VH-VL binders against Probable Brix domain-containing ribosomal biogenesis protein. Designs and how they scored, part 10

Target 1, 155 residues: Probable Brix domain-containing ribosomal biogenesis protein, of Methanococcoides burtonii (q12zb3)
Amino acid sequence: MLITSSRKPSANTRTMCKYLASFFNCKYMTRGKMGLIDIVSLCENGLLMVVGDYHGSPGSIMFYDSHGVELLSIHLSVFYPDGYKYTPLKALEPSINGDGELFNLLSYYLDIPEGECYYDSKCLIASDDHLEFVYLDNMLFRLNIKNYRKMVMSE

## First folded at step 1 (VH-VL)

Design rA08 (framework fv_ragifilimab)
Fold by ESMFold2-Fast, scan of step 1:
Structure rA08 (fold): chain C 155 residues (1-155), chain A 122 residues (1-122), chain B 113 residues (1-113)
Amino acid sequence: as target 1 above (155 residues)
Amino acid sequence: QVQLVQSGAEVKKPGASVKVSCKGSGYTFTDYYMYWVRQAPGQGLEWIGVINPDSGGTTYNQKFKDRATMTVDKSISTAYMELSRLRSDDTAVYYCARDEWLGYDSYAMDVWGQGTLVTVSS
Amino acid sequence: DIVMTQSPDSLAVSLGERATINCKSSQSVLYSSDNKNYLTWYQQKPGQPPKLLIYWASTRESGVPDRFSGSGSGTDFTLTISSLQAEDVAVYHCQQYYSTPLTFGQGTKLEIK
């Protein structure tokens, strides 16, 4: 997976891209003026995540396939816990826990194992209402889900 | 009926502060961003800032960052915008407006308050 | 900051005729990732707040008559009223949502000829 932002991201959106890349053990690439197809070519047939900016904060996360086709778009807001600050994370394999349609879609597209959250883990707790990013039993941040749209999944 | 109701007109002296309120009704207050926009007599619209009523998070127009403060009281579905160190050129109608961030269909202010006239004169 | 410039400043059109209002942004308001133009049109009558007409440059808000249409992409946008009605007399404002600070055009006053 490659992570980038929409054009002209705020500092908060850039920080979120770095945090997500650290959480998923993948690369964040600065968007600049590159078009979607240019960036997709750099994914080498991988998944592309684009974090969209909304009034100086992350407002969306969009997933694209290796041909630039949109797979899933999530409209969201960020809850910043007290003391929120980007900190590089250990390269622990993330797992996903939760229920609901968004949980199933993210489990499928992110290709991360489903599993319980433990004191020594990276765990994404997914529901149709929230995405909670948990590291070593501490919530890093929460994405509050406002809406999402999916493409028809093909075999 | 979705409605935003603002506080009444105010007359202030230069150097004073004004606090305008905006009460939402007929919808889930925390599902919509609240914008603040002003319009000087005979002039265009000017954006002041936006607040997320759920988190209290704000984004300000840099022009107003040092003087404007946006807050919300979720228990009464009311947003506030306070502008300090008023000048005569702050005379304007101040509007609140909501923006539905739950949909993928719109990044637009779909419901506006009636406006609050703030007159700054010596 | 993105500067929004409308033309003309004022326009007089006869009832039933076509009215055209232009809006130009100093830089593109098209996001490459979602291919949307972050451009909105509002109608404002004297003593009233603005009313949303069109968002995403061409999507009409619910309840807005089909004689109103928006077009354009990137930096050049147009609001068209295909058959002017008396109730359409107002000031029309364009606005960009591409980046903060959010900015509006200066407004175009539409009057009956």
Scores: ipSAE 0.006, ipTM 0.505, lowest interface PAE 12.7, mean pLDDT 85

Design rA09 (framework fv_ragifilimab)
Fold by ESMFold2-Fast, scan of step 1:
Structure rA09 (fold): chain C 155 residues (1-155), chain A 123 residues (1-123), chain B 113 residues (1-113)
Amino acid sequence: as target 1 above (155 residues)
Amino acid sequence: QVQLVQSGAEVKKPGASVKVSCKGSGYTFTDYYMYWVRQAPGQGLEWIGVINPDSGGTTYNQKFKDRATMTVDKSISTAYMELSRLRSDDTAVYYCAREGYEVTSGDYYFDYWGQGTLVTVSS
Amino acid sequence: DIVMTQSPDSLAVSLGERATINCKSSQSVLYSSDNKNYLTWYQQKPGQPPKLLIYWASTRESGVPDRFSGSGSGTDFTLTISSLQAEDVAVYHCQQYYSTPLTFGQGTKLEIK
């Protein structure tokens, strides 16, 4: 997976891209002047994540396939816990736990193993209401889901 | 051109606090993280922390977390690092440094540095 | 914490000769997903702040002379100056940005023989 932002991202949105890239053991690539088709051509693993800016903060996450087709679009806001800090994470393989449609969609598109969250793991806890990013039994941040849509058009 | 200008040298007694400033110019101040690093005389470099100048969000080296406070004043493009309860071994040159912008994740190298602020702690 | 160890602590090299400085990390700073080494080199002249020379272990910063090169991967890294100039007298520092806290080597002092 490749992670990028919408064009002209705020510093907060760029920080979220770096944090997500660190969590998923993938790279964040600066958007610059590149259009969607240009940047999907750089996706080594076929999935593109675009983090959208909304008034200076992350406001959306969109997933595209290797042909630039929108697979999933999530409108969200970020909750920063009291001890929030921006740090690179160990290169532990992430897992996903949770329930609901968004859990199933993310499990499928992110291609990460489903499993229980452990004291020594990277774990994404997914539901239709929020996405919690947990590292070594501590929540890094939570994305509160406002709405989402799936755009899968055919088999 | 990008420039980081720091406040002048300070002499403090043990137990006092010092607040060092770093003014950025030649770029959009809120677009780049600001790091603080110190260097004791004849010693290596030691990371203190980083601040997002847009949000004010901070990450500290655990060694300094209980004494260091980083803040920003966006209206004058200035970052501050305050170190409290000073000890003689806090004598060092304190630097601010700007995060480099990179197309790949891991933008933790420093592309521009301030000139340094010597803080001397002595009784 | 990742401990960075440089060798030698100091060295003297004649003008025009090759200078080699080593940096070892206590654990790998190679990120498996992007296959990049999170390692930088800085040059610090007396009374001046550090100046970025090399990032990503081997990428030379714009404006840095091509006599400077970085190599290595994982835990063992080298900074090479192919033909030493008088202006290269400085302390050289390596730094990892793979994991917090960000850590630096102790520095290597390079002098003219």
Scores: ipSAE 0.006, ipTM 0.500, lowest interface PAE 13.9, mean pLDDT 84

Design rA11 (framework fv_ragifilimab)
Fold by ESMFold2-Fast, scan of step 1:
Structure rA11 (fold): chain C 155 residues (1-155), chain A 126 residues (1-126), chain B 113 residues (1-113)
Amino acid sequence: as target 1 above (155 residues)
Amino acid sequence: QVQLVQSGAEVKKPGASVKVSCKGSGYTFTDYYMYWVRQAPGQGLEWIGVINPDSGGTTYNQKFKDRATMTVDKSISTAYMELSRLRSDDTAVYYCARDRTYEFDSGEYVYYFDYWGQGTLVTVSS
Amino acid sequence: DIVMTQSPDSLAVSLGERATINCKSSQSVLYSSDNKNYLTWYQQKPGQPPKLLIYWASTRESGVPDRFSGSGSGTDFTLTISSLQAEDVAVYHCQQYYSTPLTFGQGTKLEIK
């Protein structure tokens, strides 16, 4: 998986890209002036995640396959707990827990194992209403889901 | 129908602060970002900032960042813009405006305004 | 900051004639990926807030008459009114939304000759 932002991302959106890359143990690539098709070609048959900037904050996450087909588009807002501060995370293998359609879609596309959240884990708790990113029993941040659209069912 | 209704005209002295309100109705208030834009008499439009009514997150034009504060009260569907340390050249009509949230393209939301408040005249004079 | 410059500052056109207003950006507002220009036009009548007229440089907002059209790409944009009507007297503003801060042109005042 490759993670990038929309063009001309705010500092908050760049920080979110770094956080997501650290959480999923993958690369954040600076967008620059590359078009979506240009950056899709850099994923080498992998998943592309694009974090959209909306008024200086992350406002969307869109997933594309290696052919530039949109798989899932999520419109969202970010909740940061008190004392939020970006720091690099340990290279622990992430897992996903939760229920609902968005949980199933993310489990499939992210290709991460389902598992319970433990004191020593990276855990994404997914539902149709929110995505909670948990690291070592602490919630890093929560993405509140406004709506989402799925374009492809199985891949 | 969508309406944005702003507070009434204000007269302030240099150095004072002004707080303008903007009440949304006819739509889900937290689904649309709220912008603040001003226009000096006979002049062009100038962007002040934008607020996400759901999270309270803000982005300011750097020109106004040290003097402008945007807030929301979700319980009454009202956004506020406070401008401090007023100068005579802050005399302007201040508008709130709603973003078109569903016009998203290429991983970037559009930054243009589909509905505007009626405007609030702020006069700064001694 | 992207600087938006409109020309002319004011324009007088006879009823039924073509009106042309220009807008120039200090850097390109064309995004190669979607091939869209991040440029809007607003109409502002005296005592009223601006009204959205055209977005994506050439897409007409719902309810806007066909006589209004937007054209151009990159740094040079044009708003055209093919047959001026009395109700079209207004100040017209261009705006870029390619990057923050959002910036507007100075406005072009359109009046009847």
Scores: ipSAE 0.000, ipTM 0.489, lowest interface PAE 10.9, mean pLDDT 84

Design rA14 (framework fv_ragifilimab)
Fold by ESMFold2-Fast, scan of step 1:
Structure rA14 (fold): chain C 155 residues (1-155), chain A 121 residues (1-121), chain B 113 residues (1-113)
Amino acid sequence: as target 1 above (155 residues)
Amino acid sequence: QVQLVQSGAEVKKPGASVKVSCKGSGYTFTDYYMYWVRQAPGQGLEWIGVINPDSGGTTYNQKFKDRATMTVDKSISTAYMELSRLRSDDTAVYYCATDYSEYWGYAFDYWGQGTLVTVSS
Amino acid sequence: DIVMTQSPDSLAVSLGERATINCKSSQSVLYSSDNKNYLTWYQQKPGQPPKLLIYWASTRESGVPDRFSGSGSGTDFTLTISSLQAEDVAVYHCQQYYSTPLTFGQGTKLEIK
């Protein structure tokens, strides 16, 4: 997977992209002037995550497939715990736990195993209301879900 | 100023349990992990485990997992380490320590003064 | 588990001379993405808890005299005291914080000759 931002992101949104890239052991690529198709070509046919800026903070996360088709769009706000700042993270393989539709969608698209959170783990706790990012049993930040939209499949 | 103050020395019989306390002050107690380490007389340091004071979540060194229990009381900023079924080779100074730092996963920069636990008949 | 081995077990150095203490890990404690070695050094004087000297193998803790320095990468690390002072008599411990269980070397006792 590749992570980028919307064009002209705030410092907070750039920091979030770096944190997410460190958490998922993938690369953050500066958006610059690139359009969606340009960036998708750099994913080597992988998943693309785009973090959207909303008035100086992360306001969305959008997932695209290798053809630039939107798979999932999440509108959110960020909860910053006391002492929030970017810190180096080990290349531990992340796991996911939780419940609900968003948990199932993220487990599938991110292709990460289900598992419990431990002192030496990276763990994404997912629900339809919150996404909590936990590293070494400490919460890095929480994304509060306002709403989400998934690709609609005909029956 | 950050301080960790531990309970006083204990003398116990083999088979008994001991509970050591560690009170934190000068920082937000729930923001930093609390580690427990012991040192037998004239020996090196040995890690027992770590507790997240906010969640109560623990990770133990497998060597101690069956006998050690770490807990916290957030209302008084105090962590506890209880070691059960004591043997004479559990005689050691027991330390609490925290990684009070701007970033997670750094070294132990603050230590308690240590609690001597003597196990003898 | 990562095994930490220090050498020598004890060392006697004359006042003003250079002291070197070695620490070897059974596997690399270098994290490739941040290029940092997850290795610390502590000083322990009799009757006192350990005191942090150096973290990330070579970063000196605030207030630690500049005669103390750490070097090395991966599996082989050295603590150097460039000009020994009387107050430096202590046991020195290395520790890895790369993975659990957290592990320490056996300690090196530094004495004045």
Scores: ipSAE 0.005, ipTM 0.498, lowest interface PAE 15.9, mean pLDDT 85

Design rA17 (from rA01 with heavy chain E99H D100Y Y101E W102D E103T G104W D105Y Y106G; framework fv_ragifilimab)
Fold by ESMFold2-Fast, scan of step 1:
Structure rA17 (fold): chain C 155 residues (1-155), chain A 120 residues (1-120), chain B 113 residues (1-113)
Amino acid sequence: as target 1 above (155 residues)
Amino acid sequence: QVQLVQSGAEVKKPGASVKVSCKGSGYTFTDYYMYWVRQAPGQGLEWIGVINPDSGGTTYNQKFKDRATMTVDKSISTAYMELSRLRSDDTAVYYCARHYEDTWYGFDYWGQGTLVTVSS
Amino acid sequence: DIVMTQSPDSLAVSLGERATINCKSSQSVLYSSDNKNYLTWYQQKPGQPPKLLIYWASTRESGVPDRFSGSGSGTDFTLTISSLQAEDVAVYHCQQYYSTPLTFGQGTKLEIK
């Protein structure tokens, strides 16, 4: 997986990209002037995550395959807990827990194991209305889901 | 006035290599990606690859990745595409075309084309 | 790969009449980040390189006559020439910019009836 932002991202959106990359143990690559064609070439046949900016904050997360085909688009807002600050995370394998269609889609595309959240884990708690990012039993941030859309997967 | 001027026609034997040049003028060479596209006689257009003239970074169509090499010489605003181990089905007109990095609209300027004929 | 399919393969239209060329992509070329369709139309006359006519599916390139128009979104696109002129005889190509490899339709040959 490679993570990047929409072009001309705000500081908040860049920080979110860094946090997501740290959480999923993958690379955040600065978008600059790169188009979709350019950035997908850097994914090495992997999943591409694009964090979109909306009025100075993360407003979307879009997933693309290695050819730039949109797989899933999530429109969202961010809830920042008290003391929110980017801090690099241990390289623990993340797991996903939750229910609903968005949980199933994210489990499939992110290719991370389903499992319970433990005191020493990275855990994404997913539902159709919230995505909670939990590290060592502390919530890092929560994404509040406004809506999402998916493409029909090609076999 | 923007121009992309390509090198002249080439006749090659199977197994040889060909190197086509494309010189840009009338614009800031490093502001535009340079794309390479070919067209076999009576066939459609086929993309070979793209190069960022500023960084030298390249993306190739997988079909050509093991035989094509794209380079640039910024000092003379010229891009090159070399295709090795030529086969008869590589006979085609080869085009360069530019695209503005910051805004995605189609190829607004094309070179005149270079006919490469691969025959015994 | 995104496959671009044009129809018809060839078309004969009388001078002054309307010409319609279709292009279908095997997957959507609508990019969610900027809400634009990454689809272009080119005109190619014999012995010449392709010439850009329309980008972002419906935006006409500077200098292109207003009789040329593009429409459609997602996977289904149309190029229309409202009143065919003699100089419009050419092969027309659609192309997607959405994903690598960049792909073109097979071309539609437009001739005078």
Scores: ipSAE 0.000, ipTM 0.485, lowest interface PAE 15.7, mean pLDDT 85

Design rA19 (framework fv_ragifilimab)
Fold by ESMFold2-Fast, scan of step 1:
Structure rA19 (fold): chain C 155 residues (1-155), chain A 123 residues (1-123), chain B 113 residues (1-113)
Amino acid sequence: as target 1 above (155 residues)
Amino acid sequence: QVQLVQSGAEVKKPGASVKVSCKGSGYTFTDYYMYWVRQAPGQGLEWIGVINPDSGGTTYNQKFKDRATMTVDKSISTAYMELSRLRSDDTAVYYCARGLDYEWDSSYAFDIWGQGTLVTVSS
Amino acid sequence: DIVMTQSPDSLAVSLGERATINCKSSQSVLYSSDNKNYLTWYQQKPGQPPKLLIYWASTRESGVPDRFSGSGSGTDFTLTISSLQAEDVAVYHCQQYYSTPLTFGQGTKLEIK
């Protein structure tokens, strides 16, 4: 998986991209002037995540396949707990736990194992309403889901 | 001013292909989805497909997927829709339209439309 | 496919009077997570392309006069013009964008008188 932002991201959106890349043990690539095809070519035939900016904060996540086809869009807002600060994370294998359609979609596309959150784990807790990022039994941040869509191609 | 300008009217024989162009101006071309819709004389609107101008990724209405090809040329902010193996019942005004906001749920509402290109298929 | 059905096919309304156009979807276009209806209304004047009037069933596009309003939820939607003006003569189309293929109603032709 490769992570990038929409063009002209705010500092908050860039920070979120870095944090997500650290959480998933993947690379954050600065967007600059690159079009989606340029970014996709750097994706090494994998999943592309694009984090969108909304008024200076992360507002969306879009997943693309290795050919630049949209797979899933999520519209969201970010909640930071008291004392939040970006800190580099260990390269632990992330797992996913949760329920609902968005949990099933993310399990499938991210290709990460399902598992419980332990004191020594990276765990994404997914539901249709929230995505909670947990590291070493502590919530790093939460994405509040406004809505999501599977790719437009339902035929 | 934001606008979409389409190529001129075409008259084609059955079995031919037609390629309609749609040039965007006054906005960042790759920030918005481009949709193609047609309207036969006196009939309703019919969706052909959508293209992401940034990626070139496409979604077609199944009815058209074997005959329609959508492409973009980002260097000149122009989208194209080619329809092959034309029949007389393909006679219609063909429109390009921009999604309201590429990165939001309203991207599937069409806020800016081209003026339309009449394609007449007759022998 | 979601089928969109408009009623009536045509109507004539006097200047200054209320015009009401209905649109029904064969399946709900209400998304439960965000409570939004993925339903759009367009105005198409003779010889012109369609123009966006209303999206998310009830949100007016910038520059659209306030005499235009959209209402409804789920499968039943209404476009209302509170006081018809001469420039409102047009065909009105509803569209769902909840699921592909994107589909439109057949159109409602609005005439004066």
Scores: ipSAE 0.000, ipTM 0.512, lowest interface PAE 13.9, mean pLDDT 85

Design rA21 (framework fv_ragifilimab)
Fold by ESMFold2-Fast, scan of step 1:
Structure rA21 (fold): chain C 155 residues (1-155), chain A 122 residues (1-122), chain B 113 residues (1-113)
Amino acid sequence: as target 1 above (155 residues)
Amino acid sequence: QVQLVQSGAEVKKPGASVKVSCKGSGYTFTDYYMYWVRQAPGQGLEWIGVINPDSGGTTYNQKFKDRATMTVDKSISTAYMELSRLRSDDTAVYYCARSEWDYLPGDYFDYWGQGTLVTVSS
Amino acid sequence: DIVMTQSPDSLAVSLGERATINCKSSQSVLYSSDNKNYLTWYQQKPGQPPKLLIYWASTRESGVPDRFSGSGSGTDFTLTISSLQAEDVAVYHCQQYYSTPLTFGQGTKLEIK
């Protein structure tokens, strides 16, 4: 997975990209002048995450396959807990826990193991209304889900 | 029932600052972006900025960036817009308005406050 | 900045007749990836805040009468009121939300003939 932003992201959106990359042990690549297909071609495992900026904050996360086809689009806002500050995380393998359709979609696309959250783990707790990013038993931040859309396979 | 209720009219001298409040009720305050728009007497609408009540993140119209400050107090579901170094041409009705995120995020405003008249005169 | 220009500045229409208000953007507000026009119409009566009528150029807000419709794409947009009623007397504003700063047209005042 490669993580990038929409073009000309705010500082908050760049910080979120760095945090997500640190959480998933993957790279955040500065968007610059690259088009979607150019960036997709640089993804090692073919999954591209694009964090969209909306009025100076992260407003969306979109997943694309190796051909630049949209797989999942999530529209969201960020909850920043007291003391929020970007700090690089240990390279622990993340796990996912939760319920609902969005949990199932993220588990599948992110290809991370399902598992319980422990005091020494990275854990994404997913539901249809929020995504909580937990590190060493502390919530780093929460993404509040406004809406999401998946690729339609039957027409 | 969704309501946005703003503070009352203000009369200010040039060089002063004004702080307008906007209290949301009847919905989850942090689920909607809050926008500030003004309208000078007999003129069109002019966007000042937007704030995410959940994160505190802001985007300002460059015209107002050096004088406007938007904040929120989540505990009382209230947004604020302070405009400093007031000039006579800042005389206007100031509105708060909200927008919901859906699949396609859009800056269109389904509910507006009643407006706050700010008069700047010497 | 995207400049929004409305025409006419004022319009007088008889009750029961069709009213047409135009809005032109200096740049396209059509986003090719989602094929949506980032354009909204508001109604504003004297002493009141604007009220949302149409968003995404043609989607009518809940509770808005079906005599109101929006059309157009790219740079040229139209708000149509198919059969004018007395309560429709207002100033109508278009707005783009394709890019910041968010910008509005100057407004069109609709009056009864």
Scores: ipSAE 0.000, ipTM 0.519, lowest interface PAE 12.0, mean pLDDT 86

Design rA24 (framework fv_ragifilimab)
Fold by ESMFold2-Fast, scan of step 1:
Structure rA24 (fold): chain C 155 residues (1-155), chain A 122 residues (1-122), chain B 113 residues (1-113)
Amino acid sequence: as target 1 above (155 residues)
Amino acid sequence: QVQLVQSGAEVKKPGASVKVSCKGSGYTFTDYYMYWVRQAPGQGLEWIGVINPDSGGTTYNQKFKDRATMTVDKSISTAYMELSRLRSDDTAVYYCAREYWSETGEYYFDYWGQGTLVTVSS
Amino acid sequence: DIVMTQSPDSLAVSLGERATINCKSSQSVLYSSDNKNYLTWYQQKPGQPPKLLIYWASTRESGVPDRFSGSGSGTDFTLTISSLQAEDVAVYHCQQYYSTPLTFGQGTKLEIK
């Protein structure tokens, strides 16, 4: 997977891209003036994640396949816990836990195993209402879900 | 040309507060995190904290969390660091510094202010 | 907290000779995922703020003379000046940016012998 931002991202949105890349052990690529086709060409045959800016904060996450087809679009706001800071994370394999449709969609598109959150893990806790990013038993941040849209193709 | 210009030297009594300013120019102020670092005479550098000038979000070194307050005024591209309940061992040169920009979340500094000497004495 | 220790505290080197400054971290600052050392070096001349010299342990900042080089990995790092010039008289600081709080070494004062 490759992560990038919408064009002209705020500092908050750039920080989120870096944090997500560190969490998923993947690359964050600066968007600059590159179009979607240009960015997609850089992710080989992988998944592309685009973090959108909304009034100076992350407002969306969109997933695209290797051909630039939109797979999932999530509109969200960020909850920053006390002590929020970007810190490089160890290269632990992330796992996903949770329930609901969004959990199932993320489990399907992200190539990460389902698993419980432990004191020594990276764990994404997913529901239709929020995505909690947990590292070594501490929540890094939470994305509060406003709505999401999936491909017209039904499962 | 990137410049960080700080306020002038201050002399304070123990128990007082000091507020140091740092004005950025020559770049988009909200695009770069602003760090505060101090240096006591003849000593090494000590990190105080960092502020995101776009959001106002802060991260403090725990040593300073109860006394330091960082703020920004985006309209004049200026960051502030206030240190309260001053003690004689707070005598130091206080620097603002700009985060080096990269895709991967570095915490090192490409440009520094000239420094503000704060002397705390009775 | 990661403690950074520099050695020596002070060093006198003749003009044109090699200067070597060491920096040791109490914990590894090598991030296994990107295989990078989160270590930087600054030069500080009297009355001036620190100036970035080297980041990622060995990458020289643009405009820094090639007589400056950084090496090392994990916990042991070295800053080398291959041929000391008069303008290199300064205090040199190492810093880790692997984890917060950001921490610096105590500094090494480089003087002409």
Scores: ipSAE 0.006, ipTM 0.522, lowest interface PAE 12.9, mean pLDDT 86

